# Ledger of designs, part 5: VH-VL binders against FYVE, RhoGEF and PH domain-containing protein 5 (Fgd5)

Target 1, 194 residues: FYVE, RhoGEF and PH domain-containing protein 5 (Fgd5), of Mus musculus (Mouse) (q80uz0r647to840)
Amino acid sequence: RALVIAQELLSSEKAYVQMLQHLSLDFHGAVLRALENVEQEGREPLAQEELRQGLRELPAICDLHQGILESLEQRLGDCGEGQPQVADIFLAREQEFEHHAAHILQFDRYLGLLAESCLLSPRLATTVREFEQSSQGGGQSMKHRMLRVVQRLFQYQVLLTDYLNNLCPDSAEYDNTQSALTLISKVTDRANES

## First folded at step 13 (VH-VL)

Design rh4
Fold by ESMFold2, look of step 14:
Parts: C-alpha cells; sequence; structure tokens
Structure rh4 (fold): chain C 194 residues (1-194), chain A 126 residues (1-126), chain B 107 residues (1-107)
C-alpha cells in the first residue's frame, strides 16, 4: 500500500534529519569555533575561508529536510487510512535542492580542505576526532557521513518509485510523484558526473 | 619544553577515591585531547578514557564508566582523573598522555600519544 | 572492542642483530597502529605511527610495516638501549587497545 511506503518515507526522513542535525549543528559549529581560535593565533590560510563557505551547504541541506519532515508529519499525522499526498512537498522545494547539487559537486574537495586545515590546527583535528569517535558520531568516518548526505537522494528514488507503483495512475498524486522523481533524478545525475 | 607533570604517589584503602592531576606545559593545552592510561604491576597498558581539554567533554572506557570522572582546568592547563570505589586490582601506575594528530604522507590522519606524564602510582590495600 | 595480540611474549637477541616483533588485530584497523617502547621505570615512548612512519627523533633502525590485521616492528641493528618492552596499539576505534607487550632481552 501507498500509505505504508509514505510512512516509511516519513520514518526514514526523521532518521536522516537527526543525522543532518548532528553534522550541521554539532560538527559544523565545533569546526567554526576551532577555526576562530586558529585565526586569533595569527594564521590565515585561504583554505579556512573556503572550508567555511563549503560547510555552509550542510546547514542549508538540514533546513531543507527539516521542512520536508515537518510537512510529512503534518500530512501523514492526519491520515489514518486515507490516501497520502506527499509528492508536492518535494516539488515546492525544487530550488532548495540546489544545495544538494552544490554538495555533490564539492564534497571531496571540502574533505580535502578539512584535512589540510587539520594539519594547521591540532584543535580542529581534535574536534574532528571527537566527532568521529563519539557515540553521537556513531564511529563512522566523515567521508561516510558526507556520502550519506547524497545517498538519501538515491533512497528517495527507490521509495518514490515504490510509492508511484501503488498509486492510482489517474490521480494528481501519481503525476506529482513522477515530477518529484524527475526533480530528484536531475540532482543525482550531477553525482554521476562528478 | 613540552611536558606533562603528574601528582605524586598515593596509598588508598578499598572503597576510597583518588584524584590524579596532570599539568601541561610548553604547548597550548586546549589544542589536544588527553588520554588516561593505567598499567598494573607487571602488566600491559589499559586505556581508561579521553577528554576534550577545550570543552571538558569526557569519554570513558566501559570498564571505568561508572567509577571515573575526568575533568580539566584550562586556566592552569591541568587535567584530572578521579577514580572512585577503589579495589585492590586498581593498584597501578596511572598515566596522562597527550592525544596528538599526525599527517601520514599517504594522505591520511593518524594519532599517537607523543607526550606522557611520568606516571602516578596508586596503591590500594587494606 | 579490538583485541591486539603481540608475539612473541619474549624475544632474546644479541646486540647488533635484527629483531622482528609481530602484532595482530582481531579485526581490520587499516593502518591505524602505533608502536611504543617502554624502558623499566619509564613512561612509554612513541616510536612509529600510521603503522610505518617514524616519530621525530626515532633512529632509522626502527621500521614498521603492515595493514589490516597484521603488523610488524623491525629493529635492524640492535643497540644496548633498545632492550625494552614494546607495545602496539590501535587507534582505529575507541576504546584504544594495546597488545600485551613483547619483551626484548639480551641473549
Amino acid sequence: as target 1 above (194 residues)
Amino acid sequence: QVQLVQSGAEVKKPGASVKVSCKASGYTFTDYGMNWVRQAPGQGLEWMGWINTDTGNPYYADDFKGRVTMTTDTSTSTAYMELRSLRSDDTAVYYCARDSPYYNPSGTYHWGMDVWGQGTLVTVSS
Amino acid sequence: EIVMTQSPATLSVSPGERATLSCKASQSVSSNVVWYQQKPGQAPRLLIYGASTRATGIPARFSGSGSGTEFTLTISSLQSEDFAVYYCQQYNNWPYTFGQGTKLEIK
């Protein structure tokens, strides 16, 4: 049933948002504080400003998915056994998916910049270490976490395809789900080109 | 001169607690995490935990999690480890050791304890 | 928890000879192994990090190799000051774990 798949979309989105919050609030904030201390000590590598700019994609992606989650909770919290309507949630945010495209094109570069910045700042290296090793970080490397940011889009393709296959082909939701899949596919095509 | 200087030896009874200090000098204390490692007589090394010296966030090995408290005082560049509910098998030399990052020329980051305190013998006996 | 197993427990070797010390991890730790030297009454001293890179000030006669689960420390031309206990340690994951040590003795 379409509703079961829509509920899986909701529950997996909640898990994804929790992961994004850890990256965009906890890690990103700790990195920025560590970089401020390096600058006070008189070091000004160009990589630090570029790293700050690149890491700003994470809060933006988190904001996007907070909105998606809130909308999914609203739509599916009121639907006991009714017909779900979720595809427009993605379509309304088409422009905001550009943050994912930017991330796809640049995440290897930003991981490299982070590594270079850690050479210059033991405090930043310590911050990254703590994040990777703590229970809040789950023991996964930063590369794996950055890859999971992108992999959610592939998971959307799977979930929305299954969802589509369980909708009435005449419905507006069917048409909207096809459009949402097209939107997601355009963003993921950039991943294949990188 | 980079060094870690620990507090002196202690003799305790079972059930008591001990607090070992570790004063850093010659480097920026808050730039590096601090490990605590112990070594029972004639035995190998055992990791007790790690503390972020900038934030004070500690992470404890499971065997110690209910009995250990690690803290820092950034104004004196000093780390502390307190072990409570002491048992006779807690008799050991306790070390603080700086957790230092290294860049491997192959392109990965590595970690090592490059600076160790002199060790603090804690003896637990009736 | 990753178990580090060192062998042999004791290695008797003559000065000027080569010593080979082994360390095995219970699961892959990539190259995330460090070697320490500990002399009687002293704290451990960092020798090798990243399985193969000498720390600053460590003589060239010390070398390390390995990846995954198998690691080796080699001391090529043993000096009198090299007779000590050697520990491997993994830093792939918390908790950090050490091998039980290899005591290097004069034959």
Scores: ipSAE 0.561, ipTM 0.843, lowest interface PAE 1.4, mean pLDDT 86
Fold by ESMFold2, fold request of step 15:
Order: structure tokens, then C-alpha cells, then sequence
Structure rh4 (fold): chain C 194 residues (1-194), chain A 126 residues (1-126), chain B 107 residues (1-107)
């Protein structure tokens, strides 16, 4: 049933926001603090600024999904026994999904800049190592963690497709869910490169 | 002249605690993590944990959690390892070792303990 | 925890000959293996990192190879100062783990 799938969407969104908070607060802050020390070592200011700018997408993605989570909690926490109404939560945030598009296009470049900075700065290398080794699961590369940011969009496609298949085709929620799938697909299509 | 100098040998009774110091010189202390590794007589090497020397955040091997405390003093470039509730099988040489990054020419990033303290013998006997 | 197993426990070889030391990981560690040399009463000395790259100042007679789960340290043309205990260590994941050591002795 549609309600079960909507509850899965909520529970998985909680887990995703938790992961984003670790990336956008803990890692992002630690890297920025370490970058300040490499600047004292005569590092190129423009290369460090490019890395800083790219890392700002993580807090923006976290903010987007915190808003989605809050809306899902309200809709499904107070929902009666009828059909759930969740698709417009995604549609209301269409422009904010551009932060995901930016991440898809640029995260490999920013990881490359980080790796090069680590070669020149033991302090930054130590900071990245600590985060990689101390995070849940341990030992996952930063590239794998950045890819997990994108993985959620594919999970949305699966969940919303399954949700759509359990809605009445005449309902407004059916039409809205199709529109939400189109929105998500446009963002993931950027992974195929345009 | 990169160097780690540890405190001298200790003799302790079971149930006591020991605190080993490790003073760094010749490099920027806060740029590198610090490992603690022990070696019982005639035995191999055992990793006890790692500490971020800048933040003081320690990470302990499971066998030592609850009994070990690792700290740093950045003003003296010194790392500390305290082991509590000592047992006779804690008799070992305790080493501090700097955790250093390396670039492999194939483009991969690696780690090794390139600088070791001289070791501190801790003997636990009744 | 990744278990590192070294073989043999003791290896007897004559000076001038070749020694081959083996290290096996209980799961893949990619190329994330270090080799150390330890002489009596001394701290370990870093020889090889990344499974195959010599650390600065290590003579060319030391070489390492392997990836995944199987690793080898080879010492060609053994000299008297090479008779020591050798440890492999993985750094793929915390906790860092060491092999139990291979003692290289004069035959």
C-alpha cells in the first residue's frame, strides 16, 4: 500500500539527514579549519578558495533535506487513515534540488583538489584520515561518502515509482508524484552529463 | 632532527596506573597523529590507539577501551598514554609512533609510522 | 579486525643469499601494507609502505610486492645487519594490525 511506502520514505529520510549532518557539519568544518593552516604555509589562495566554494554545497543539501524531513513528519504524523499526500513536498523545493546537480557535476574535481592539498599538507591529510577512519562503518573513502549523497536521488526514484503504482490514477497525488519523479529524474540526468 | 623521546622505565604493582610521556621535537607536533603501540616480552606489536594531536580526540583499540586514556599537551609538544588497572600481562615496552602520510608514485595515498620513540618498559609484578 | 598472518615464523638464510617473507591478510587491504624491521632492543624501522615503495634511505636490496591479501618482502644479497625480526602491518582500517613477525636468522 501507498501509506507503507510513504512511511518508508520518512524513515529513510531520517537516516539520510543524519548522514548529511555528519558530512556538512563535522567533515566540512574540519577541512575548512585545516585549510586555514595550509594558507599560513604559503599555499595558493585561489586553489584553496575554489575548494571552499565547492564544499559549500554540502550544507545547502543538508538544509534541503532537513526541510523535506520536517514536512514528511508533519504530513505522516498527523495523517488519517486515508491516502497520504507527500509529493508536493518535493515539488515545493524544486529550485533547491539544483544543489544536488552542482554536487553531481563537481564533487570529483573538489575531491581531486582536496587530495592534492593533502599531498602538500600533513595537517590536512591527518584531518581527512581521522574523519575517514572515525566515521560510522570506518575506512570508507571520501569519494564513497560523496557518492552516497547522490544515491538518495536514485532511492527517491525507486520509492516514488513504487508509491505511484499504488495510487489511484485519477488522484491529484498521482499527478503530483509523476511531477516529482520528473523533477528527480532531471537532476539525476545531469549525472549522465549534459 | 625529528625525534620522539619517551619517559623512563616504570615498575608497577597490579591494580596501579602508569602514564607514559612522549615528547616530540624537530617537526610541527600538531600536523601528525600519534599512535601508541606495545610489545610484550618476546611477542609481536599491538596497536593501542591513535590521537589527533591538534584536537586531542583519541581513538582506542577495543581491547583497551575503558582502561586507557590518551592525551596531548600542545604547549610542550608532548603526547601521553595512561593505562589503568594494570595486570601482569600488561608488562611490555610501550612505544609512541608518528602517523605519517606518503604519496605513492602511482597516485595513491599511504600511511606509515616513520618516527618511533625509544620505548618505555613497564613492568607489572606483585 | 583484519588479521595479518606472517610465514614462516623463523627463516634461516646465509649471508649473501635471498630471503622471502610472506604476509597474508584475512580480507583485502588493497596495497595498504607496511613492512618494519626490528633489531633487539630497538624500535621498529619503516622499510616499505604501500606494499612496494621503499622508505627514504632503505637499501635497494629490500623490495616488496603484493596486493589484496597476499604480500611478500624480499631481501636480496643479505648482509649481516639484515638479521632481525620483520613485521607486516595493515593500515587499511583502524585498528592497525601487525603480523606476528618473521625472525630472520643466520643459517
Amino acid sequence: as target 1 above (194 residues)
Amino acid sequence: QVQLVQSGAEVKKPGASVKVSCKASGYTFTDYGMNWVRQAPGQGLEWMGWINTDTGNPYYADDFKGRVTMTTDTSTSTAYMELRSLRSDDTAVYYCARDSPYYNPSGTYHWGMDVWGQGTLVTVSS
Amino acid sequence: EIVMTQSPATLSVSPGERATLSCKASQSVSSNVVWYQQKPGQAPRLLIYGASTRATGIPARFSGSGSGTEFTLTISSLQSEDFAVYYCQQYNNWPYTFGQGTKLEIK
Scores: ipSAE 0.590, ipTM 0.855, lowest interface PAE 1.2, mean pLDDT 87
Fold by OpenDDE, fold request of step 15:
Structure rh4 (fold): chain C 194 residues (1-194), chain A 126 residues (1-126), chain B 107 residues (1-107)
Amino acid sequence: as target 1 above (194 residues)
Amino acid sequence: QVQLVQSGAEVKKPGASVKVSCKASGYTFTDYGMNWVRQAPGQGLEWMGWINTDTGNPYYADDFKGRVTMTTDTSTSTAYMELRSLRSDDTAVYYCARDSPYYNPSGTYHWGMDVWGQGTLVTVSS
Amino acid sequence: EIVMTQSPATLSVSPGERATLSCKASQSVSSNVVWYQQKPGQAPRLLIYGASTRATGIPARFSGSGSGTEFTLTISSLQSEDFAVYYCQQYNNWPYTFGQGTKLEIK
């Protein structure tokens, strides 16, 4: 049962990383290009810089989860039908999860700045429109897509809790999984406070 | 003056291809997406696709996928639409139309085709 | 795709009278509807966006209303130049889709 849950974790991570890649590689780059045009016009330079900084977390978050995905693939590929070791994948990346914290804390601010910047730049508005209408996004607004980044952490809580409930309480993996849940909860608590 | 000027009328045989041009002036070409819309004689309007003039990324209606290619030349502020494997029912006036955003105080944007080319008649006949 | 259905197909109205044109969407499109006017031999002209906002240069006698699946274009007092074909279009989702048009003719 624990292995089955771990497989579900891997499967969902693959889908999540694909979504993140779209945001971090395509959308992020497109927005930055559009913002350059606004900057050249000398309109609201400080606001534009703040937006750039806010969006910078997306590539970092993408890198984090790409690493998680690679580790999950390796661990689950090597264990066969035995007990997988997946909890330490999260624990080893505790510092990187601070990018999620930053994303959560600045979420409302950079979305507001994005909207404002679209007002200043038809090009940026067009860029945002393209991504909202793209098949990869399922027609969801950018706000909803950005929220999915946060929602993944809550999915971890659910999956790892289920994983925990199917482990031997006396196992090292059990203890590590509890630690991983604590780590994720520290980040999600910020989301609940926002 | 903001305007779109399209290429002249075309007469093609079935199976041939046609490429229509749309030159923009009076505004920054890459700031606005471009739509292509056609209208058969005596019929309504049909959306063919949309292209991001800044990135060159096109999005086609399903009915035209595989037969249509939309491109842009930013140096000349010109959009192009190529339709291949022409058939008689492709006879129509083809329009380019600028896709313009309008701010909504709710934080969203509305959209409308506010600038149209004069249209290009493409006749497909054996 | 979202289907836009206009009614009636033809509307006969006298100059100076009120004209009401209907547009229905097969599913909710919020307020993401535009109206166009097209005269013979001309390209369409944008009239209304966001279901209810007049485009630049559009006379006050033109008004749009509606949300969700039901939309209306109203011309309060018809002028001679208003007799044309009118199209609604949704931009809620790609592909953009048009109604089949309403021909407004002089009674």
Scores: ipSAE 0.752, ipTM 0.908, lowest interface PAE 0.6, mean pLDDT 93
Fold by OpenDDE, look of step 13:
Structure rh4 (fold): chain C 194 residues (1-194), chain A 126 residues (1-126), chain B 107 residues (1-107)
Amino acid sequence: as target 1 above (194 residues)
Amino acid sequence: QVQLVQSGAEVKKPGASVKVSCKASGYTFTDYGMNWVRQAPGQGLEWMGWINTDTGNPYYADDFKGRVTMTTDTSTSTAYMELRSLRSDDTAVYYCARDSPYYNPSGTYHWGMDVWGQGTLVTVSS
Amino acid sequence: EIVMTQSPATLSVSPGERATLSCKASQSVSSNVVWYQQKPGQAPRLLIYGASTRATGIPARFSGSGSGTEFTLTISSLQSEDFAVYYCQQYNNWPYTFGQGTKLEIK
């Protein structure tokens, strides 16, 4: 049943957004605060700007998925037992998915910059340590958490494919879902090229 | 010189509270996390918790949750550990110890307590 | 929590001889192990971090090895000042946990 798949999509999106919020808001914020404090203290400059650039896509990605989550909640709440409409949620945000592409392309650079910055700043290292050891992250490394951002796109491919297979081929939702899959595939293809 | 200087010995009654201070010098206090470790007489080392000296966020060992509070004063570069509801088995030397990162060329970090306070003896007796 | 178990509890060795101390983790801690030396009436001193890297100022006769769940501290040629209690500690996960210690004494 298409509705069941849509519900799974919603459920997984909730969990994903929670993780993403922790990554985007807590970690990102902590890093920026640490960097600001270093600057205020008048210490030698770090690769601060480069690190900020490496992290810049996380808030945008978080906003994207928060929007997706809100839309999914609304759509599935309204449809009851009827045919859900969820494909357009993705299609309407095509431009925002470019942040995922950027994230994928910058992944290695980000990790390198983070490592370098931590080398230069024990405060940053401590921040990263705290984040990695936090219960909210399940003890996963930063690398693994960053990878989960990429993995979510592949999960969309799987879920939307299953969703598609349970739709009427003559329905508008079917066509829109195909389009959504195409959109996600374009982004994931960049991941494979990296 | 990098050093941690702790407050003096304490004698407490059961049920009382004790607050131990640890003053850091010779380095930027907020750059390093602070551990608290205790050692009962003739016994081994026991980790009590860790505090982010920059954010003030503490993380306690389960055995001490609800009974311990770790805080910092960045203006004085001092870490504090308060232990409440003291029992006789809380008699120990309490250490603060800086948590220092060490870069691994593989891209990871190792950690060790490289600077220790001199210890604070807390005796709990009726 | 991860349990660290040291062996033996007491090790008697003569000066100039080799000492080998063992530390076992209840689960894998990768290479995230440190060794400390503690002498009576003193705070612990960091010896080894990352299972195998000597801290600054630590003599070359001290070496660490191991990964996963098995770790070893070796003192190649014992000096008089090396007789102390040695602790291993994992920092792979909170809570940090220490071994119960190995007392290295003069034979």
Scores: ipSAE 0.754, ipTM 0.909, lowest interface PAE 0.5, mean pLDDT 92

Design rh4
Fold by ESMFold2, fold request of step 15:
Structure rh4 (fold): chain C 194 residues (1-194), chain A 126 residues (1-126), chain B 107 residues (1-107)
Amino acid sequence: as target 1 above (194 residues)
Amino acid sequence: QVQLVQSGAEVKKPGASVKVSCKASGYTFTDYGMNWVRQAPGQGLEWMGWINTDTGNPYYADDFKGRVTMTTDTSTSTAYMELRSLRSDDTAVYYCARDSPYYNPSGTYHWGMDVWGQGTLVTVSS
Amino acid sequence: EIVMTQSPATLSVSPGERATLSCKASQSVSSNVVWYQQKPGQAPRLLIYGASTRATGIPARFSGSGSGTEFTLTISSLQSEDFAVYYCQQYNNWPYTFGQGTKLEIK
């Protein structure tokens, strides 16, 4: 049943938002503080600004998914035994999914810049170490954590496909779910383009 | 030049607390994490935890959670470890040790405790 | 938590000989092993990090090898100052864990 799949979407979204909040609020702030130290030592400001810009995608992705979570909580709290309506939650945020596209295209470069910056800054290296060791993944590298940001989109494809297969084909929710799948697929296709 | 200097030996009764200090000099204190490691007489080394000296965020080994508090004072470049509810088997030398990154050009960052304090003997007896 | 097991517990060798110390991790730690030397009444001294890279100032007679779960410290020509206790430690994950030590004594 579609409702069960929609509930799985909600519960997994809650877990994903918690992971994003740790990554975008705790890590991002600590890294920016460490980068301020490197800039004051007279290092190349262009490389540091590029890293700052790439890191800004994480708070934006977190904001996107916080909004999705809040809308899912409202919609599924109100549904009762009726057919759920969740696909428009994604469609309403189509332009905000560009932050995922930017992350996909740039995260390997930003990881490289972070590694170079850690070479020059023990404080930054210590910050990355603390995050890697203290976070929910327990010792996962920053590369693995950045990939987890993208993996949610593939999970959406699976969940929304299963959801679609349990909807009335003549319903508005069926059409909206097809559109949401197209939106998600367009973003993930950028991962396949290198 | 780079040094960690710890407070002196202490004798305590069971149930008491001890607070060991570790003063850093010769480097930027907030750039490196700090480990606390203990060694009971005739025994091996046991990691107690790590603290981010810039933020003060501590991380404790499970055997010490609930009994240990690690803090820093960045204005004096000093780390502290307090162990509460002392037992006779807490008799040990307690070390602070700087957690230092090492870059290997062939791949990855590595970590080692390259600077150690001289150790603080804490004796717990009736 | 990752258990580090050292062998032998005690190794008796003569000056000028080769000593080989072993360290085994309960699960893969990649190359994230460090070796320390500790003499009586002193704090440990960092010898090797990354399983095989000598720390600054460590003589060439010290060498390390291994990856995954099995690691070795070799001292190729023992000097009188090398008789001490040696510890391996993994830094792959918190909590950091140490082997129980290998005491290297004069034969």
Scores: ipSAE 0.585, ipTM 0.865, lowest interface PAE 1.1, mean pLDDT 87
Fold by OpenDDE, fold request of step 15:
Structure rh4 (fold): chain C 194 residues (1-194), chain A 126 residues (1-126), chain B 107 residues (1-107)
Amino acid sequence: as target 1 above (194 residues)
Amino acid sequence: QVQLVQSGAEVKKPGASVKVSCKASGYTFTDYGMNWVRQAPGQGLEWMGWINTDTGNPYYADDFKGRVTMTTDTSTSTAYMELRSLRSDDTAVYYCARDSPYYNPSGTYHWGMDVWGQGTLVTVSS
Amino acid sequence: EIVMTQSPATLSVSPGERATLSCKASQSVSSNVVWYQQKPGQAPRLLIYGASTRATGIPARFSGSGSGTEFTLTISSLQSEDFAVYYCQQYNNWPYTFGQGTKLEIK
């Protein structure tokens, strides 16, 4: 049962990483390029910089989860049908999860800045439009896409809890999974407070 | 003055290809997406596709996928639409139309084709 | 694709009278609807965007309303130059889709 849950964790991570890659590689780059045009015009440079800083979390989050995915693939591939060890994958990346915290805390602000910047730049508006219409998942809005980034943490809570409930309480993996859940909860608590 | 000027009328045979040009002036070409819309004689408007004039990325309506190619030349501020494997039912006036964003305080973005080319008649006949 | 259906196909109205044109979407398109006017031999002209906002230069006698699936274009007092074909279009999703048009003619 624990192995089955771990496999679900892996499969869902694959899908999540694909979504993040689209955000990080396609959208992020396009938006930054469009913002350069706005900067050249000398319009609201401080706001633009703040937006850029907010958007920097996307590539960082993408890198985090690419690493998680790679580690999950390796661990589950190595264990075969035995007891997997996956909790330490999260624990080893505790500091990187601060990018999620930053994303959550700045969520409303950078979305507002994005909207404002679109008012100043038809090019940026066009870029955002293209992304929303072409994105995988049925033309979801930018807000919805950004929310999906946060939602993955809640999915971790659910999956890891289920995983925990199927582990031997006397095992090291059990203790590590509890620690991993605590780590994720510290980040998601910030989301709930926002 | 903001305007779109299209190439002249075309007469083609079935199976041939046609390439219509649309030259923009009076605004920054790459700031706005470009739509292509056609209208058969006595009929309504049909959306063919949209192209990001900055990146060159096109998006086609399903009915035209595989048969249409939209491109841009940023150096000349010109959009192109090529339609291949022409049939008699492709006889129509073809329009380029700028896709313009509009904003409201609620944060919603609206879109409309605010600038149109004069249209290009393409006649497909044996 | 989202189907836009306009009614009536033809509307006969006298100058100075009110004209009401309907547009229905097969599914909700929020307020993401535009209206165009087209005269013979001319390209369409943008009238309304966001279902209810007049484009630049459009006379006040033109108004749009509606949300979701039901939309209306109203011309409060018809002028001679208003007799044309009117199209609604949704931009909620690609592909963009147009109604079949309503011909407004002189009664």
Scores: ipSAE 0.761, ipTM 0.912, lowest interface PAE 0.5, mean pLDDT 93
Fold by ESMFold2, fold request of step 15:
Structure rh4 (fold): chain C 194 residues (1-194), chain A 126 residues (1-126), chain B 107 residues (1-107)
Amino acid sequence: as target 1 above (194 residues)
Amino acid sequence: QVQLVQSGAEVKKPGASVKVSCKASGYTFTDYGMNWVRQAPGQGLEWMGWINTDTGNPYYADDFKGRVTMTTDTSTSTAYMELRSLRSDDTAVYYCARDSPYYNPSGTYHWGMDVWGQGTLVTVSS
Amino acid sequence: EIVMTQSPATLSVSPGERATLSCKASQSVSSNVVWYQQKPGQAPRLLIYGASTRATGIPARFSGSGSGTEFTLTISSLQSEDFAVYYCQQYNNWPYTFGQGTKLEIK
């Protein structure tokens, strides 16, 4: 049963990395291109630097999860007939999860700034609309999409708890999974305190 | 002052194609997306698609995907819609309509087609 | 695809009276509904966006309400120029979809 949950970690991580790449590369790039175009036309002041920096944690978050995905693929692709061993993948990256906490603290301000900037620039509003309507999950607001970045940590808590409950209690993987849950909970707790 | 002016009426035979133009004036063409909407005689309105006038990226309703092409020419502030493989039930008035945002303080925009072309009647008959 | 269903198809009302037009969505569209007015031989005119906000220049006798799946357009104290066809349209998702229209005619 543990292996099934580990496979679910892997499959959901693939989907999550794809979503992060879309936000970090495609959306942010489209916003910057729209800002550049209006500046070249000498029209409406936009807070380009604030918007440019507002998603600054996403590249590091994307790198973190690309690493997690690669390690999960190796561990579960190379798994023999024994129990899966995936908890240390998270433990090895403890400090990198701080990028999630930093993002949580600033994404509401980014969304407010984006909305205010769209009021001043119909072109930026059109760009955001195109992204919202053309992307996977069509019609979801940018707030909803940014919340998906945060939701992954809570999904880890659920998946790792279910995983833990299906491991041999005296195994090293059981102990490591408890430690991974503690790590994830610390990150979510810090976000809640702000 | 803000206006969309479309090309004149067309009569076509089944199997032909038609290309309708829509010239914008009085505003910055590339700031707003453009919708194409049609209306058969005595019938309601049907959305055909949307185009980003800055990038030229089109998005088509499923019923038209494969036989419609939407383009723009930013140097003349003109949008185009071409409908291929015409059949008699394509007889309609074809409109271009600007897709305009309205502020929402919660971080989303409301949208409405606030400027419409005068319409182009396309008649398809044998 | 979100289906928008308007009722009634035709509404006969006397000038000076109140008209209430209904629009129902096949799934929640939040408040993402616009209302248009169309007179014979003319392009549609935007009346209401966000389900309840009048567009610039629209008389106060026009009002909209609703959220989720049910929406209404109310015209108080009808004027002779208000007899036209009215369409609701959702903009929650592409494809944009319209109701089939309600013809408001003089009783």
Scores: ipSAE 0.641, ipTM 0.876, lowest interface PAE 0.9, mean pLDDT 87
Fold by OpenDDE, fold request of step 15:
Structure rh4 (fold): chain C 194 residues (1-194), chain A 126 residues (1-126), chain B 107 residues (1-107)
Amino acid sequence: as target 1 above (194 residues)
Amino acid sequence: QVQLVQSGAEVKKPGASVKVSCKASGYTFTDYGMNWVRQAPGQGLEWMGWINTDTGNPYYADDFKGRVTMTTDTSTSTAYMELRSLRSDDTAVYYCARDSPYYNPSGTYHWGMDVWGQGTLVTVSS
Amino acid sequence: EIVMTQSPATLSVSPGERATLSCKASQSVSSNVVWYQQKPGQAPRLLIYGASTRATGIPARFSGSGSGTEFTLTISSLQSEDFAVYYCQQYNNWPYTFGQGTKLEIK
């Protein structure tokens, strides 16, 4: 049933957004504060700026998915037991998915910079450690957590495909879902090429 | 010289609370997390928790949750550990220990408690 | 929690001889193991971190090895000051957990 899949999409989006919020609000902020300390010492300022730029994608991605979540909640709340309309939620945000592309492209670089920065700052290392060991992250490394950001796109592919398979082929939602899958695939292809 | 200096020995009754202090010197207090570890007489080491000395955010071992509070005073470079509802089996030497990162060329970090306080004996007896 | 098990509980060795201490983890902790030395009435002292790296000021006779679930601390030639209790600890995950300790005593 398409509705059941849509509900799974919503449920998993809630969990994903929670994870992103932790990354964008807690970790991101903490890291930036720690980096300020490193910069004040005049150590590797260009590298620090590059790291800051890389990490800025996290709040943007978080905003994207918060919007998706809100829209999903609204759509599924309004449709009752009827056929929901969810594909356009993704299509309307096509440009915002470029943040995922950016995240993928600079992934290795900013992780490397993060590691190097931790070398220069015990405070930053401590911050990263705290984040990695926090219950919200399940003890996953920063690398794994950053990868989870990308993994959600692959989950979209699976969920939307299942969704598609349960739609009427003659429906507008079917066509829109195909378009949404194409959109997601463009981004995931970049991940696979990296 | 990098060092941690703890408060003196305590004798408490069951049900009471104890607050141990740990003053850091010789380094930037807020750059390193602080562990609390206790050791009952003749027994091994038991990790109680960890606190981010910069943010004050503590993480407690499950066995102590609800009964322990870790805090810091950055102005005095001092960490505190309060243990409530004391019982006889809480009798132990309590240590603060700095949590220090070590870079691994593989991109990971190792950790170790490289600086320890001298320990604070807390005796709980009727 | 990850359980760290040390063996033997007590190890009797003569000065100048080699001592081998074992530490086993209930699950893989990669190389995220430290070794501490503790003498009576003193706080523990960090010996090894990352399973195999000596901390600053630690004599070369101390060495650590292992990965995953099996770890070893070796003292190549025991000195009089080496007789103490040794603890392994994992820092792979919170909560940090210690082995029960190995008492190294003079034979």
Scores: ipSAE 0.768, ipTM 0.917, lowest interface PAE 0.5, mean pLDDT 93

